# Designs tried in a protein design chat: VH-VL binders against b7kms5. Part 230

Target 1, 80 residues: b7kms5
Amino acid sequence: DTFETVRNTIRIESEVDESLRQLCHEERITKETWLEAAYLYLCEKPEELAQVIQLAQERLSQRKAIADYKRAKTMQERFL

## First folded at step 13 (VH-VL)

Design wa20 (framework fv_pozelimab)
Fold by ESMFold2-Fast, scan of step 13:
Structure wa20 (fold): chain C 80 residues (1-80), chain A 121 residues (1-121), chain B 107 residues (1-107)
Amino acid sequence: as target 1 above (80 residues)
Amino acid sequence: QVQLQESGPGLVKPSETLSLTCTVSGDSVSSSYWTWIRQPPGKGLEWIGYIYYSGSSYYNPSLKSRATISVDTSKNQFSLKLSSVTAADTAVYYCARTDFYDEGLSPFDYWGQGTLVTVSS
Amino acid sequence: AIQMTQSPSSLSASVGDRVTITCRASQGIRNDLGWYQQKPGKAPKLLIYAASSLQKGVPSRFAGRGSGTDFTLTISSLQPEDFATYYCLQYFNYPWTFGQGTKVEIK
């Protein structure tokens, strides 16, 4: 009963959030406990953890590329 | 925790080149657009231009022929060179960041403290 | 370049007053308008961007309104630390241009 917690603000894709929210509602769990459980479970599964990390790296690269493109486009639009 | 700090000579002779460096901490110089702004004593603000680490840049037409902004990603710095200075270039020079928030473009959201450059013989 | 004109150039006010500063663009700039506060000897500080979006850490007594050519900054209840010069900036078209500034002085 002596859990020390931290508050985090995390931004995820809306489609993923909607899917996760639905799952949590159906299973009667919270996003916080799902995140903790998923991480703890994967730490015991090296091959699955590696797959998740690869997906995370791919998603991060895609987000950075899209963000960089949008930012450059915004700056270029100021030449009008 | 983003901090910007200007450095460079406070006195420049007429016809010489004004050279200033901005050191960035708490953010990568590769993550945002960086700018220089100046303010003559007792007057308003004038935007000089921006730089992005890729080399993309824009200069205010009033200064374009004399101004160069460059980035040093290894030192997490960016710099301004202004050639052929005159007394009219006497001003406090600020470096600042332009970033993007959910609501859109956020120009000059963090500033350095400013450094006074006097053009005098 | 787009010219930004602020009104008034200066005003005198007392703590607790409601203060309104206006900024007018020489052509339409949508909502690409920022407000900055500058205290003597200090760097300017971003208060508002996108005409009405409050920068994080800025007190809620600051509010921006407007679009197109006419913009206002309102300080609903002036505090001692609010005596400063305020600048608007258009960032719709290059070169980005500031207004001439409005000095808010203690009465």
Scores: ipSAE 0.486, ipTM 0.823, lowest interface PAE 1.6, mean pLDDT 92
Fold by OpenDDE, second read of step 14:
Structure wa20 (fold): chain C 80 residues (1-80), chain A 121 residues (1-121), chain B 107 residues (1-107)
Amino acid sequence: as target 1 above (80 residues)
Amino acid sequence: QVQLQESGPGLVKPSETLSLTCTVSGDSVSSSYWTWIRQPPGKGLEWIGYIYYSGSSYYNPSLKSRATISVDTSKNQFSLKLSSVTAADTAVYYCARTDFYDEGLSPFDYWGQGTLVTVSS
Amino acid sequence: AIQMTQSPSSLSASVGDRVTITCRASQGIRNDLGWYQQKPGKAPKLLIYAASSLQKGVPSRFAGRGSGTDFTLTISSLQPEDFATYYCLQYFNYPWTFGQGTKVEIK
């Protein structure tokens, strides 16, 4: 393999991470190569890519909502 | 850098349960496979099993009925319990990390120093 | 379980020698093979993973080759710090299994 690689820290929701880990284990691939392959595949599928982007936006909104709740809770505990 | 350290009793009586803990520093246990390996004195290495942070685990069939590996992400630790021990379980016990790279698994890239557990009356 | 057979079980060599250790799997394991070095009273150290990938920080005199069932670890020029016991590991199928080890002794 002649490809140069870059290390990144990617945080994945635990249940999704476990499911993906199991898939990668069974197919004898890595989460990294899965991500690369999935992205390349979707680049050739504009409609599917749009659907994935929408799903990703929804998941991000959920993460933000959870973060806001945690901040609010921490703030309340600080004043008690 | 990543460091692993085994801790637990060095002496266990026959039929009792061996219990060890591995404390990880320099890395979060929320990634990689966290593994136990043992080596009887003067003998080779035996893979016991490993655990993923989610709780998924794999065990050597030779020990599966007696071995339990658990993880505590809040303490950045994982543990081994081996029940119904006999003299055959006397060994140096190592904890180790198995990581992932783009080329695949990198088993046991970091090890603890090992801890001797002796099974004796 | 997949059996890993190392050869030789022991060998004597001198500093500067080319040393080759072989590991044979009882069935095909692709490139899911690791090599480890262990010195007395110490934990094993990863040298090679994925049959031929050199672990970070390991001297380039160490090289792993092979795929399928036959694998080799080569030390191109043996150094004083290389006298140790070496183990291969297959992680293609569970349970993961080690070879019986090869002790490299000073001649």
Scores: ipSAE 0.013, ipTM 0.721, lowest interface PAE 8.6, mean pLDDT 91

Design wa21 (framework fv_pozelimab)
Fold by ESMFold2-Fast, scan of step 13:
Formats: sequence, structure tokens, C-alpha cells
Structure wa21 (fold): chain C 80 residues (1-80), chain A 121 residues (1-121), chain B 107 residues (1-107)
Amino acid sequence: as target 1 above (80 residues)
Amino acid sequence: QVQLQESGPGLVKPSETLSLTCTVSGDSVSSSYWTWIRQPPGKGLEWIGYIYYSGSSYYNPSLKSRATISVDTSKNQFSLKLSSVTAADTAVYYCARTDFYDEGLVYFDYWGQGTLVTVSS
Amino acid sequence: AIQMTQSPSSLSASVGDRVTITCRASQGIRNDLGWYQQKPGKAPKLLIYAASSLQKGVPSRFAGRGSGTDFTLTISSLQPEDFATYYCLQYFNYPWTFGQGTKVEIK
């Protein structure tokens, strides 16, 4: 009869966060409930869920590449 | 599943250029960093260098003057050229995927089977 | 370049034994260390990343510990398929460097 919740810390891109924040303010919802609703909705739509997972995989690859580049550049600047 | 396969001549003459290609399947060469690692017979592993599909690369300083890694996105391949080879360059050469995660966490999660290159006259 | 020194270079063990391999970096590398297993004639396989994180599909008998300069890989109950050479790798600074390897042989 009660909601059991878990506290999470997530890191998202600043531009995405700003856009999502504006959406949540306009619709009078929270980021927490938007995330829950989006996930639950997509779980009932396998084809759309697959597309979202593909986008997530692409974005993760981009983040990895950027992180690697920044780290490599920092090491080069320190030692070269 | 992601698979990597090395190909190229198994015998190279001293002073010539060693040329190897790695064919990637099950993944796009533009999705990750790609690495060459070598292992002389009976010895340990030596990292050669990596490349990103845009052309950004970094090399082991011990090999930088002789090593060039390149990407061919149309063929989903990346390649290693190592010039002015000597007997010390005899090794099994591996290609591998470099997976970077959260601020540069690095690991080699998929490897080719390796190809032996012998430098001999 | 950061030098990685493994100890011992080789060891003999029996099935069921607890095996510990050490890896020492010549300077601090945080937890930027991986462990790889290589069987004769095969490519290396990732076991552990970030010093202590077990790769998916790797048996729980493998455990990594350490930070800074001193690291260990422990196999809590050695199995027949674990006889192999083990390498540590630092990815803190370029060039990325491997230890010389520790060969785990059957007694």
C-alpha cells in the first residue's frame, strides 16, 4: 500500500538536463516520475524500447570516446 | 557477437614494412577505439597504439617513429603499418577493441585470434 | 613509462589451491589496472577492470584488490581451466604497460 523508493545519482548531458527540466516544469511533473513513466511506457512497446536502447548504446559510445580523448589530451599536455 | 580477425603476410624481410589489417564484424568501427598489441614468442604483451575512426591516434613512444594505424570505415577495418622491421619485431600481433567507460575507464574486451609475423631473410 | 612488475614470475599449484599473484606499479596509478588471462596459443581474456571489478561471465573465484601501487589477483579455489599466464595492465598513463606475466602451472 505504500511506495518503496530508491535514491539514485545519475549524470546526464547538460543540454539534455536543461531540456528535460523545462519539460517537467511546463507539465508540472518531476524528473523522477518522468523517468518512471517513460520506462514503464516503453516496456509495453518492444519495438520502441529497442530503438531507445539503440540510441542509448550510441550515446554511451560517444561519451566513452569523449572521455578517452579528454584523458589522452590531459596526459599529453602533462608529459609531452 | 563482436569478432575481430587479423590478416596480412606472415613473413616480412628485415628493413621492410609490416602491414596488417583487422576486420571488425558485429560492431561498427566508428563505435569504439581500436588497438594493436603484440607478443614476441615466449615473451609478454606490448601495447602498440590505438585509433579512433576520426583519425585520432596515440602510439607507444617506443614504436611511434615506425608505427601508423589507420581506419577504413567503408570496409569496417583498421590497419597497422610498422616500418624498418628487424628480428625484434617478430611477434604475434593482436587487434583489440578498446572500451572506454565513465571518464576513461579502459579495457580490451574483444580480441582477434592473433597473427604471427616472422621477420627473417 | 610506468613499469609493472609481477610476482612471482611463475608458480606451481594444485586444483583447489588459493593462488595469489601480485602486481606493483613504479608510480601511483589509482585503480586504473586490469587483469588478463592468456592460455597457450590463445588471445588474452579480460578478467578484471578498475582493479576490482569482475568482467561479466568471469567466475566469482577471481578477485582483484588494491589501489595506488600494489595490486593482487586472487583465485580462491583453482580449477583445471585456470592454468594460464596472467598479466596486469596499467591504463593510468601513456604508454599503457603490461606486467611481464605470471605463469600458473600444474603441480
Scores: ipSAE 0.000, ipTM 0.623, lowest interface PAE 13.2, mean pLDDT 86

Design wa22 (framework fv_pozelimab)
Fold by ESMFold2-Fast, scan of step 13:
Structure wa22 (fold): chain C 80 residues (1-80), chain A 121 residues (1-121), chain B 107 residues (1-107)
Amino acid sequence: as target 1 above (80 residues)
Amino acid sequence: QVQLQESGPGLVKPSETLSLTCTVSGDSVSSSYWTWIRQPPGKGLEWIGYIYYSGSSYYNPSLKSRATISVDTSKNQFSLKLSSVTAADTAVYYCARTDFYDEGLVGFDYWGQGTLVTVSS
Amino acid sequence: AIQMTQSPSSLSASVGDRVTITCRASQGIRNDLGWYQQKPGKAPKLLIYAASSLQKGVPSRFAGRGSGTDFTLTISSLQPEDFATYYCLQYFNYPWTFGQGTKVEIK
């Protein structure tokens, strides 16, 4: 036994998941090993890592805005 | 985990304004909808209204002319002001959170301990 | 406003009994109904949301059913800690309204 692993549950945008799933299928790898490889590679590339972090921050902000909008709409529609 | 704590004067004189604050920990006041509920001694529960940090709100029509709820994001608090109080406003006042789960809107999932406000001269 | 009527207003039951409490809405509320437990001197606690969804950390002996106007809360095997007043809440239309409460006494 060479590696100790942890199980995580994550949710990602369905369109991104479809693209990643297709890539993994074509290249004969798994999503978990792709994630590990991507992170390890980026740790060796400070400029690329910074760009990825910025994109992640933007996507997080967009997700919050969309969720907030949907929730607000639900609260607004409850009138007599 | 999320915790809510009410604070404010336990005694208010008739015709004055009742003012209560709810301090939120374990969650940001910007992430959920926040509400006040009251319960007169020995009686049932009455919903007062909700607030969202952007200022969106709705009040029970029975209290709308007197009630105002506001949010202070810097202190992670929200507050209730109820004007022109009478003995009928004597109640335990609760603050609570309303949120959304995967199944949709959830009523009130976390509550403060409640604070008794007595309206008396 | 939508009126919520609970039945019965009070009941007595023994540990191990199946207890059913009913809540009726004066008009259709879909499944926008929650059940709350309140023990003496304490804040209410959410048991069930969306008529039938069990809140995390709530024992599986609690179950909600119903849609539209008629709803039930069932406690399949009553425990000593279940002595409490139970309230239903409709959150379909504003103002949100609670039922008058059902007191459960364990004998």
Scores: ipSAE 0.270, ipTM 0.757, lowest interface PAE 2.9, mean pLDDT 91

Design wa23 (framework fv_pozelimab)
Fold by ESMFold2-Fast, scan of step 13:
Structure wa23 (fold): chain C 80 residues (1-80), chain A 121 residues (1-121), chain B 107 residues (1-107)
Amino acid sequence: as target 1 above (80 residues)
Amino acid sequence: QVQLQESGPGLVKPSETLSLTCTVSGDSVSSSYWTWIRQPPGKGLEWIGYIYYSGSSYYNPSLKSRATISVDTSKNQFSLKLSSVTAADTAVYYCARTDFYDEGLVAFDYWGQGTLVTVSS
Amino acid sequence: AIQMTQSPSSLSASVGDRVTITCRASQGIRNDLGWYQQKPGKAPKLLIYAASSLQKGVPSRFAGRGSGTDFTLTISSLQPEDFATYYCLQYFNYPWTFGQGTKVEIK
């Protein structure tokens, strides 16, 4: 049997986390098993996987834009 | 791991332009703010300025009239040009990174090894 | 420009000593202060950012404290590799400015 798990720290949008937490509670599963199941399911469905990847790319671009804005604001605040 | 490496002539004649390049590895030059710092032999550190790949920059007022920092994203490099040099510009020149951690702004978290530029005829 | 003054400019110490270096800003800089270690012939290395946050890979014997105008760097038990020059930097307002340096020498 011997298996090994890894511990990851991830940051997700609070609204998404709330929704996922509610789903896991209602269905009596954990976030860890949901993540594993979702990935395994999508790997067998290339057209759906491609759509998920596109959404992920869009969300990553949005996060980068927000981070860039906050960083630029921090640098601008150093002018006196 | 992030690594920075300075390159450029070690000897510059008075009145000419000092030109240095910093090659970045382990990080994209578009992801952070990049800086030059100098240190005259036996003296302390002086900040020259920063550049962001978008063109946003700041120069120390002591050098602003002579200093230009630029970014080449295709080569993952950034460069310093300092015009009208004199003996007072003789120094070790360092390139360094300014970045943001989860806790906020972090100045000069990684440095190049430094390159000595001597201004002499 | 904000002036950063370190004290002492130089000190002599023995291995195992507790060493404290002070940095004072000419005006309030919140916690926008970094500490850097420079060994002869080498580039400076970041030790502490945001006045008190230890950089990854830096030994726990280094500690920073302070906010506003008065800051300290403490080395709780000096090691042979700690003989170096230490610099503080304010990154609160442009231009960013370093202190003049504190040289820690073998007694």
Scores: ipSAE 0.506, ipTM 0.834, lowest interface PAE 1.5, mean pLDDT 93
Fold by OpenDDE, second read of step 14:
Structure wa23 (fold): chain C 80 residues (1-80), chain A 121 residues (1-121), chain B 107 residues (1-107)
Amino acid sequence: as target 1 above (80 residues)
Amino acid sequence: QVQLQESGPGLVKPSETLSLTCTVSGDSVSSSYWTWIRQPPGKGLEWIGYIYYSGSSYYNPSLKSRATISVDTSKNQFSLKLSSVTAADTAVYYCARTDFYDEGLVAFDYWGQGTLVTVSS
Amino acid sequence: AIQMTQSPSSLSASVGDRVTITCRASQGIRNDLGWYQQKPGKAPKLLIYAASSLQKGVPSRFAGRGSGTDFTLTISSLQPEDFATYYCLQYFNYPWTFGQGTKVEIK
């Protein structure tokens, strides 16, 4: 194909990643092309895109909260 | 601090089921993936599988037909059962935690001390 | 399964030496690579996660580099407590797989 690709790091929660991997295997596609297709589809669906963004923001907040708690706990243990 | 401790019989007869339990302290099992890893004497490490507190589990295909991992949130424990054991299953068995930091998945940041399980008649 | 090949299988070094061990994946694993240290009779210990992130409490003389298929663990100045066996782990695809290990021995 004529597409130029860019490598980047994307970490996905294990259960979601495994589920996505299984789907991609069944449909004979890749996680990369799935992500591209999903994004392009959502770009044409502003209401659905807004919903996905909201969900993504919630998931990010949860990750940050967990990380912050663990960092704080580690610091406390370090001073004990 | 987070601590993991394996427990179970150190001797299992061939064709029987190996059964181990990992007791977790200093953290709730409801927040991480809980993993089993084994190491035959003088050999390398082999990933067995893991379980999430919700019940989702994944196994090494080499052991999938024989391995079962379960979690008990009420006891803050998770367990491994390996059926139809042979001498090839003799190993030190480790339980470990897989968790998430802000940058993503962190595999095996905490380990149990390991427990030797010998398969012998 | 993704095969992880470590090199060398063993090496001899002296205190103060710069030590580098490599791990090659049979296919691209992005940066989903961990490094572990194991001493005799003890459980492995996490050193590096996400290919280059230093685990909390691990000395800064340990460094991980690489992405894709080629990865390195470097000990800038080997200390007496660093003589051990080191393992890489890929957790990009299931099953998660370890390298065969690299034993760092005293010269």
Scores: ipSAE 0.005, ipTM 0.687, lowest interface PAE 11.0, mean pLDDT 90

Design wa24 (framework fv_pozelimab)
Fold by ESMFold2-Fast, scan of step 13:
Structure wa24 (fold): chain C 80 residues (1-80), chain A 121 residues (1-121), chain B 107 residues (1-107)
Amino acid sequence: as target 1 above (80 residues)
Amino acid sequence: QVQLQESGPGLVKPSETLSLTCTVSGDSVSSSYWTWIRQPPGKGLEWIGYIYYSGSSYYNPSLKSRATISVDTSKNQFSLKLSSVTAADTAVYYCARTDWYDEGLVPFDYWGQGTLVTVSS
Amino acid sequence: AIQMTQSPSSLSASVGDRVTITCRASQGIRNDLGWYQQKPGKAPKLLIYAASSLQKGVPSRFAGRGSGTDFTLTISSLQPEDFATYYCLQYFNYPWTFGQGTKVEIK
């Protein structure tokens, strides 16, 4: 029978999006199918999956640091 | 779900120190700016100040000489101490969160239920 | 400190009415204005931030407008659960200050 899908809205770094868009264009695939394929492939490779999870944790930490900086700046600007 | 809950004594004697704690659940106290707001019975709202887990803080000048806000990251709590209280400090005390959305700064998006503190002998 | 003045201090209205509350800042505050609803015996609830951004879960009948010094909160069709006191808050400059409140009462 047909695949049943859910709609997700995700936000990724612009440079990563540009690289992924170029890859998808060159290979004639979509971001949706690339994400599905990447996840399914990694689920069968525990060692590689662990490395990807580590990179994701590092990127999440970097986003938090940037958000913290912007919040601090916003609060400091209110001393006008 | 983010929840905030105030706790502390409901009665404080004049000249003593009022001490309140806010327990945060569903969010890390390190993730947002935290605030205390008070409301005397039948009157309006007064902002007391904010704290960030790093120790960064600001106090309303009307209360700065008497107010201290602190964070305990191990307990996921933040607290208010207000010294030298008088009857004018009788109020419902609320804790609240200030956070950041995509559109910018969002003050007081979640509130505790409030705790009444009566200052009387 | 920036003073926030609300008008009117109180009003009486009927279900289905369009209600408008005004908030004025003593100096320019850009769009750094929030609106809060407080029902008797309850904590205030955020309705609107950044002057016009509706908080998630808040009914669309609530709308905020304005920038600079003059702001309005409009309830397009008043419901029974909307009888409450409404407060504006400026968060442009320290100390952050609330308006005195507008009580919306049943006629």
Scores: ipSAE 0.466, ipTM 0.802, lowest interface PAE 1.6, mean pLDDT 92
Fold by OpenDDE, second read of step 14:
Structure wa24 (fold): chain C 80 residues (1-80), chain A 121 residues (1-121), chain B 107 residues (1-107)
Amino acid sequence: as target 1 above (80 residues)
Amino acid sequence: QVQLQESGPGLVKPSETLSLTCTVSGDSVSSSYWTWIRQPPGKGLEWIGYIYYSGSSYYNPSLKSRATISVDTSKNQFSLKLSSVTAADTAVYYCARTDWYDEGLVPFDYWGQGTLVTVSS
Amino acid sequence: AIQMTQSPSSLSASVGDRVTITCRASQGIRNDLGWYQQKPGKAPKLLIYAASSLQKGVPSRFAGRGSGTDFTLTISSLQPEDFATYYCLQYFNYPWTFGQGTKVEIK
C-alpha cells in the first residue's frame, strides 16, 4: 500500500517529546505513525476522545498563560 | 536542503580540551538526533555520540568519560567537547544528523564536510 | 559492543561488474543496519538504511539485503563513480558501531 503524506510542523513540550521519543525508539515506530494511530484509535472511542480533547484544551490554556507571562516580563524588562 | 558545518580549532595540545561546533541550516535542531563521528587518518569510522534537543544523549563507552555533547537551539547548533586529549584523538571530526522515517531511524542522512583536529605539542 | 565484520576488506573490480560486500554482526541486530559510501577526502554518504531501504537520490544499482546477523550490499553494475570505501553501521544497540570498511578499487 502507498500513502500520501503532508508535512507538518509540530511543537511538543520538551518532557513529553522526550518521553514519546523514547517510547517510539523502543517500539521501533515514529512519532508520526504514533500520532496517526492514536488519532484513529480515539476516533473509535468517543468517551476517550472527549477526555483527550479536554486535556488538550487545558494544555493549550497553560501554553497561553506562559506566553502571556513571558510577554509581560519582556515588556517590563524593556521599559524599566 | 539540510546542511551541517563543523567549526573549531584544528590544533589542540595534549591534555587540553577539544572543542567543536556544528552549525545546522535548512532544519531545526529541535527535531532530530545530532551526532558526532570521527575518523583517524587512514582509519575507519568511530561513533562518538549524539544528543536530542531535549538534552538526552548517548556516548560511546570508549569516550564517555571525556566526551560532552551539547545543543543550543537558539543558535541552531550543537557542540562536542573532548577532554584530556592525546595523539590518539587526532582525527577528522564529522557532525551528522540522524532523522526519522516510516522505517524508523535513519542514521547520518546528512553530514558536515568534516574538520581535521590534530593533537600535537 | 556489537562487532561488525565486513568482507572482504578490499576488492578489485571493473566497470560493469557485480560487486557484493558482506557485513556480519556479532549478535542479532534485526534490520537496524546502514550502508555508507566514502570517497577520499569526503564525508561518508548514506546509501541504505533499515538494511534494505534505498536513500533518496541513491542509484537503484545499489541494493541492501539481510536481517539478523548477515547483511549484504550489492552493486549490480559498477560505475566509475562507485570506486570508494564502503562501511556498514549497526544502530540496534549502543554504542553504534561501524564495520572496518571495504575498499572497492579499480582492477
Scores: ipSAE 0.019, ipTM 0.739, lowest interface PAE 6.3, mean pLDDT 91

Design wa25 (framework fv_pozelimab)
Fold by ESMFold2-Fast, scan of step 13:
Structure wa25 (fold): chain C 80 residues (1-80), chain A 121 residues (1-121), chain B 107 residues (1-107)
Amino acid sequence: as target 1 above (80 residues)
Amino acid sequence: QVQLQESGPGLVKPSETLSLTCTVSGDSVSSSYWTWIRQPPGKGLEWIGYIYYSGSSYYNPSLKSRATISVDTSKNQFSLKLSSVTAADTAVYYCARTDYYDEGLVPFDYWGQGTLVTVSS
Amino acid sequence: AIQMTQSPSSLSASVGDRVTITCRASQGIRNDLGWYQQKPGKAPKLLIYAASSLQKGVPSRFAGRGSGTDFTLTISSLQPEDFATYYCLQYFNYPWTFGQGTKVEIK
C-alpha cells in the first residue's frame, strides 16, 4: 500500500514540542502520525473538535498579543 | 503575498503639497509599522518616517516640519503629505513595511515599486 | 544622527568572484543593521537583517557579519544577477540612516 505525503514546516511552542516529543518517544510513534491520528479522531467528535478549535483560537490570539507587545516595546526603545 | 503599491501625482509645483498613498494587500495595515523612503535620481536612500495604525509616528528631523504620514484602516492604506516642496524634493518615493519576526525587528522587508515625483513648474 | 559609511563606493568584479562590502557606523548599533540590494530602475530588496540573519528567499551566497560599529556583507561566487548597488541601514536609533551605497559593476 502507498501513502502520498506533503512536507510541512510548523512552528509550535517549545514546551508543547518537548512534551509531544516525549510522548511520541515513549509510545513509539512519530509527531506526523500523532497529528494525523489526532485530527482524524477529532473529526469523529464534533463537540470535542469545537473545544479544540476554541483553544486554538485562544492560543493564536495570545501569540499575536505577545508579538504586538514586543514589537511596540522595541519601537519605543528606538525613539531614545 | 504581501504587496505595496504607491499612487499619486507624478508632478507637483514648487511650494505646493506632495501627496502619495500606499495601498497594502496581503496584510492588515494594523499589524505592522509603515514607512516612506525616498531616493533622488542617481542618489542614495533617505528614510522619511514611520507610522503605526494607532497614530504612533516618528519623522526624520530633516523633514519633520513638512512631513505627515497617516493611516486609513478602512481602506488598508497609508499616506504621505510633504508640504512646501522644492526641486530638492524630486525623488522616487517608496512605501515599505517594518515587521517583527519572532526574534526582532525586520525593517523594510517589503517595498512598493516606487513612484517618481518631479517638482517643477 | 548615526552616520553610516560604506566602502568601497564602487567595485568591479567578475562572475565567480568573492565580493566583500564594508559598512561602518559612527557609534555602536549592536546588531541593528540591514543590507539591501537595488538593481537599476527597481525598488531595494532586503537581503539581511540583524546583521547576519538571511531573509527568506535570499540565496545562501549572501552572508552578513559584524556587530557594534563594523559590518560586512560577503557574496561568495558572484552571479550575473548580483550586479547591483548595495546599501546598509542602521535601525538602532532614530532617525534610521542608510549608507551611501556600494555599486558592484562588471569588470
Scores: ipSAE 0.006, ipTM 0.674, lowest interface PAE 9.8, mean pLDDT 88

Design wa26 (framework fv_pozelimab)
Fold by ESMFold2-Fast, scan of step 13:
Structure wa26 (fold): chain C 80 residues (1-80), chain A 121 residues (1-121), chain B 107 residues (1-107)
Amino acid sequence: as target 1 above (80 residues)
Amino acid sequence: QVQLQESGPGLVKPSETLSLTCTVSGDSVSSSYWTWIRQPPGKGLEWIGYIYYSGSSYYNPSLKSRATISVDTSKNQFSLKLSSVTAADTAVYYCARTDLYDEGLVPFDYWGQGTLVTVSS
Amino acid sequence: AIQMTQSPSSLSASVGDRVTITCRASQGIRNDLGWYQQKPGKAPKLLIYAASSLQKGVPSRFAGRGSGTDFTLTISSLQPEDFATYYCLQYFNYPWTFGQGTKVEIK
């Protein structure tokens, strides 16, 4: 066999997961194949890829800020 | 990509203060918890303490009376000062990051390369 | 302070072997346990956090299990680059404490 697959565990926002699940159900495709196709498509469209990367950076920054507050509170509870 | 790099004198005389700086690139020093860890030659790892950019810090009780960690947000650096050193403080000193991403702690996910500090007259 | 004890302190193994290292906490730490790999002359590298979560970029042959006081790190098929010293860390309570290390050596 020439092709190998890997299993990845990823965590995404619930609303995004639900929307993607509905799309996959309606179009009769799987989440795995949609992710693969989307990435391959964007790799051939540099301008669109750059916009997706910017959105990803913005979402990462937002999640990190919220996580900072929650985890700082949890750490305080452990030793205070 | 996140990178950490230690700097400071490799030789410190007994009773003096050991002073090290960690320069952070690829991440803001304001976004994570920053820590110092040491390892005496041929021995295991010892956690020294951590700091958050707001000034919140916690130290290993064995070192609390001598250790101070501080942050310089303008230089994107954090530093360790360890006073009254003895030969027992001879070790490789590492700086490292603890990330708060995805509502979880990811302890020491990036490390500096380490710097050997020898305490000797 | 919570004491972390690793077993064994050292082991000898061959490429392709399944290697299991254990870590025991002196009190319950939930799943606040990390595993680190250190090669001679190098900084440690995070392999696993939250007892079982594989760090990005770490090969899938590394697996962590356990909760509470008893934890294991398993390397399912040892590779040449896996000969190293492995450390566990509890980050449940301050001060955070490391185990004494387990050295995986060439048979």
Scores: ipSAE 0.008, ipTM 0.633, lowest interface PAE 10.0, mean pLDDT 86

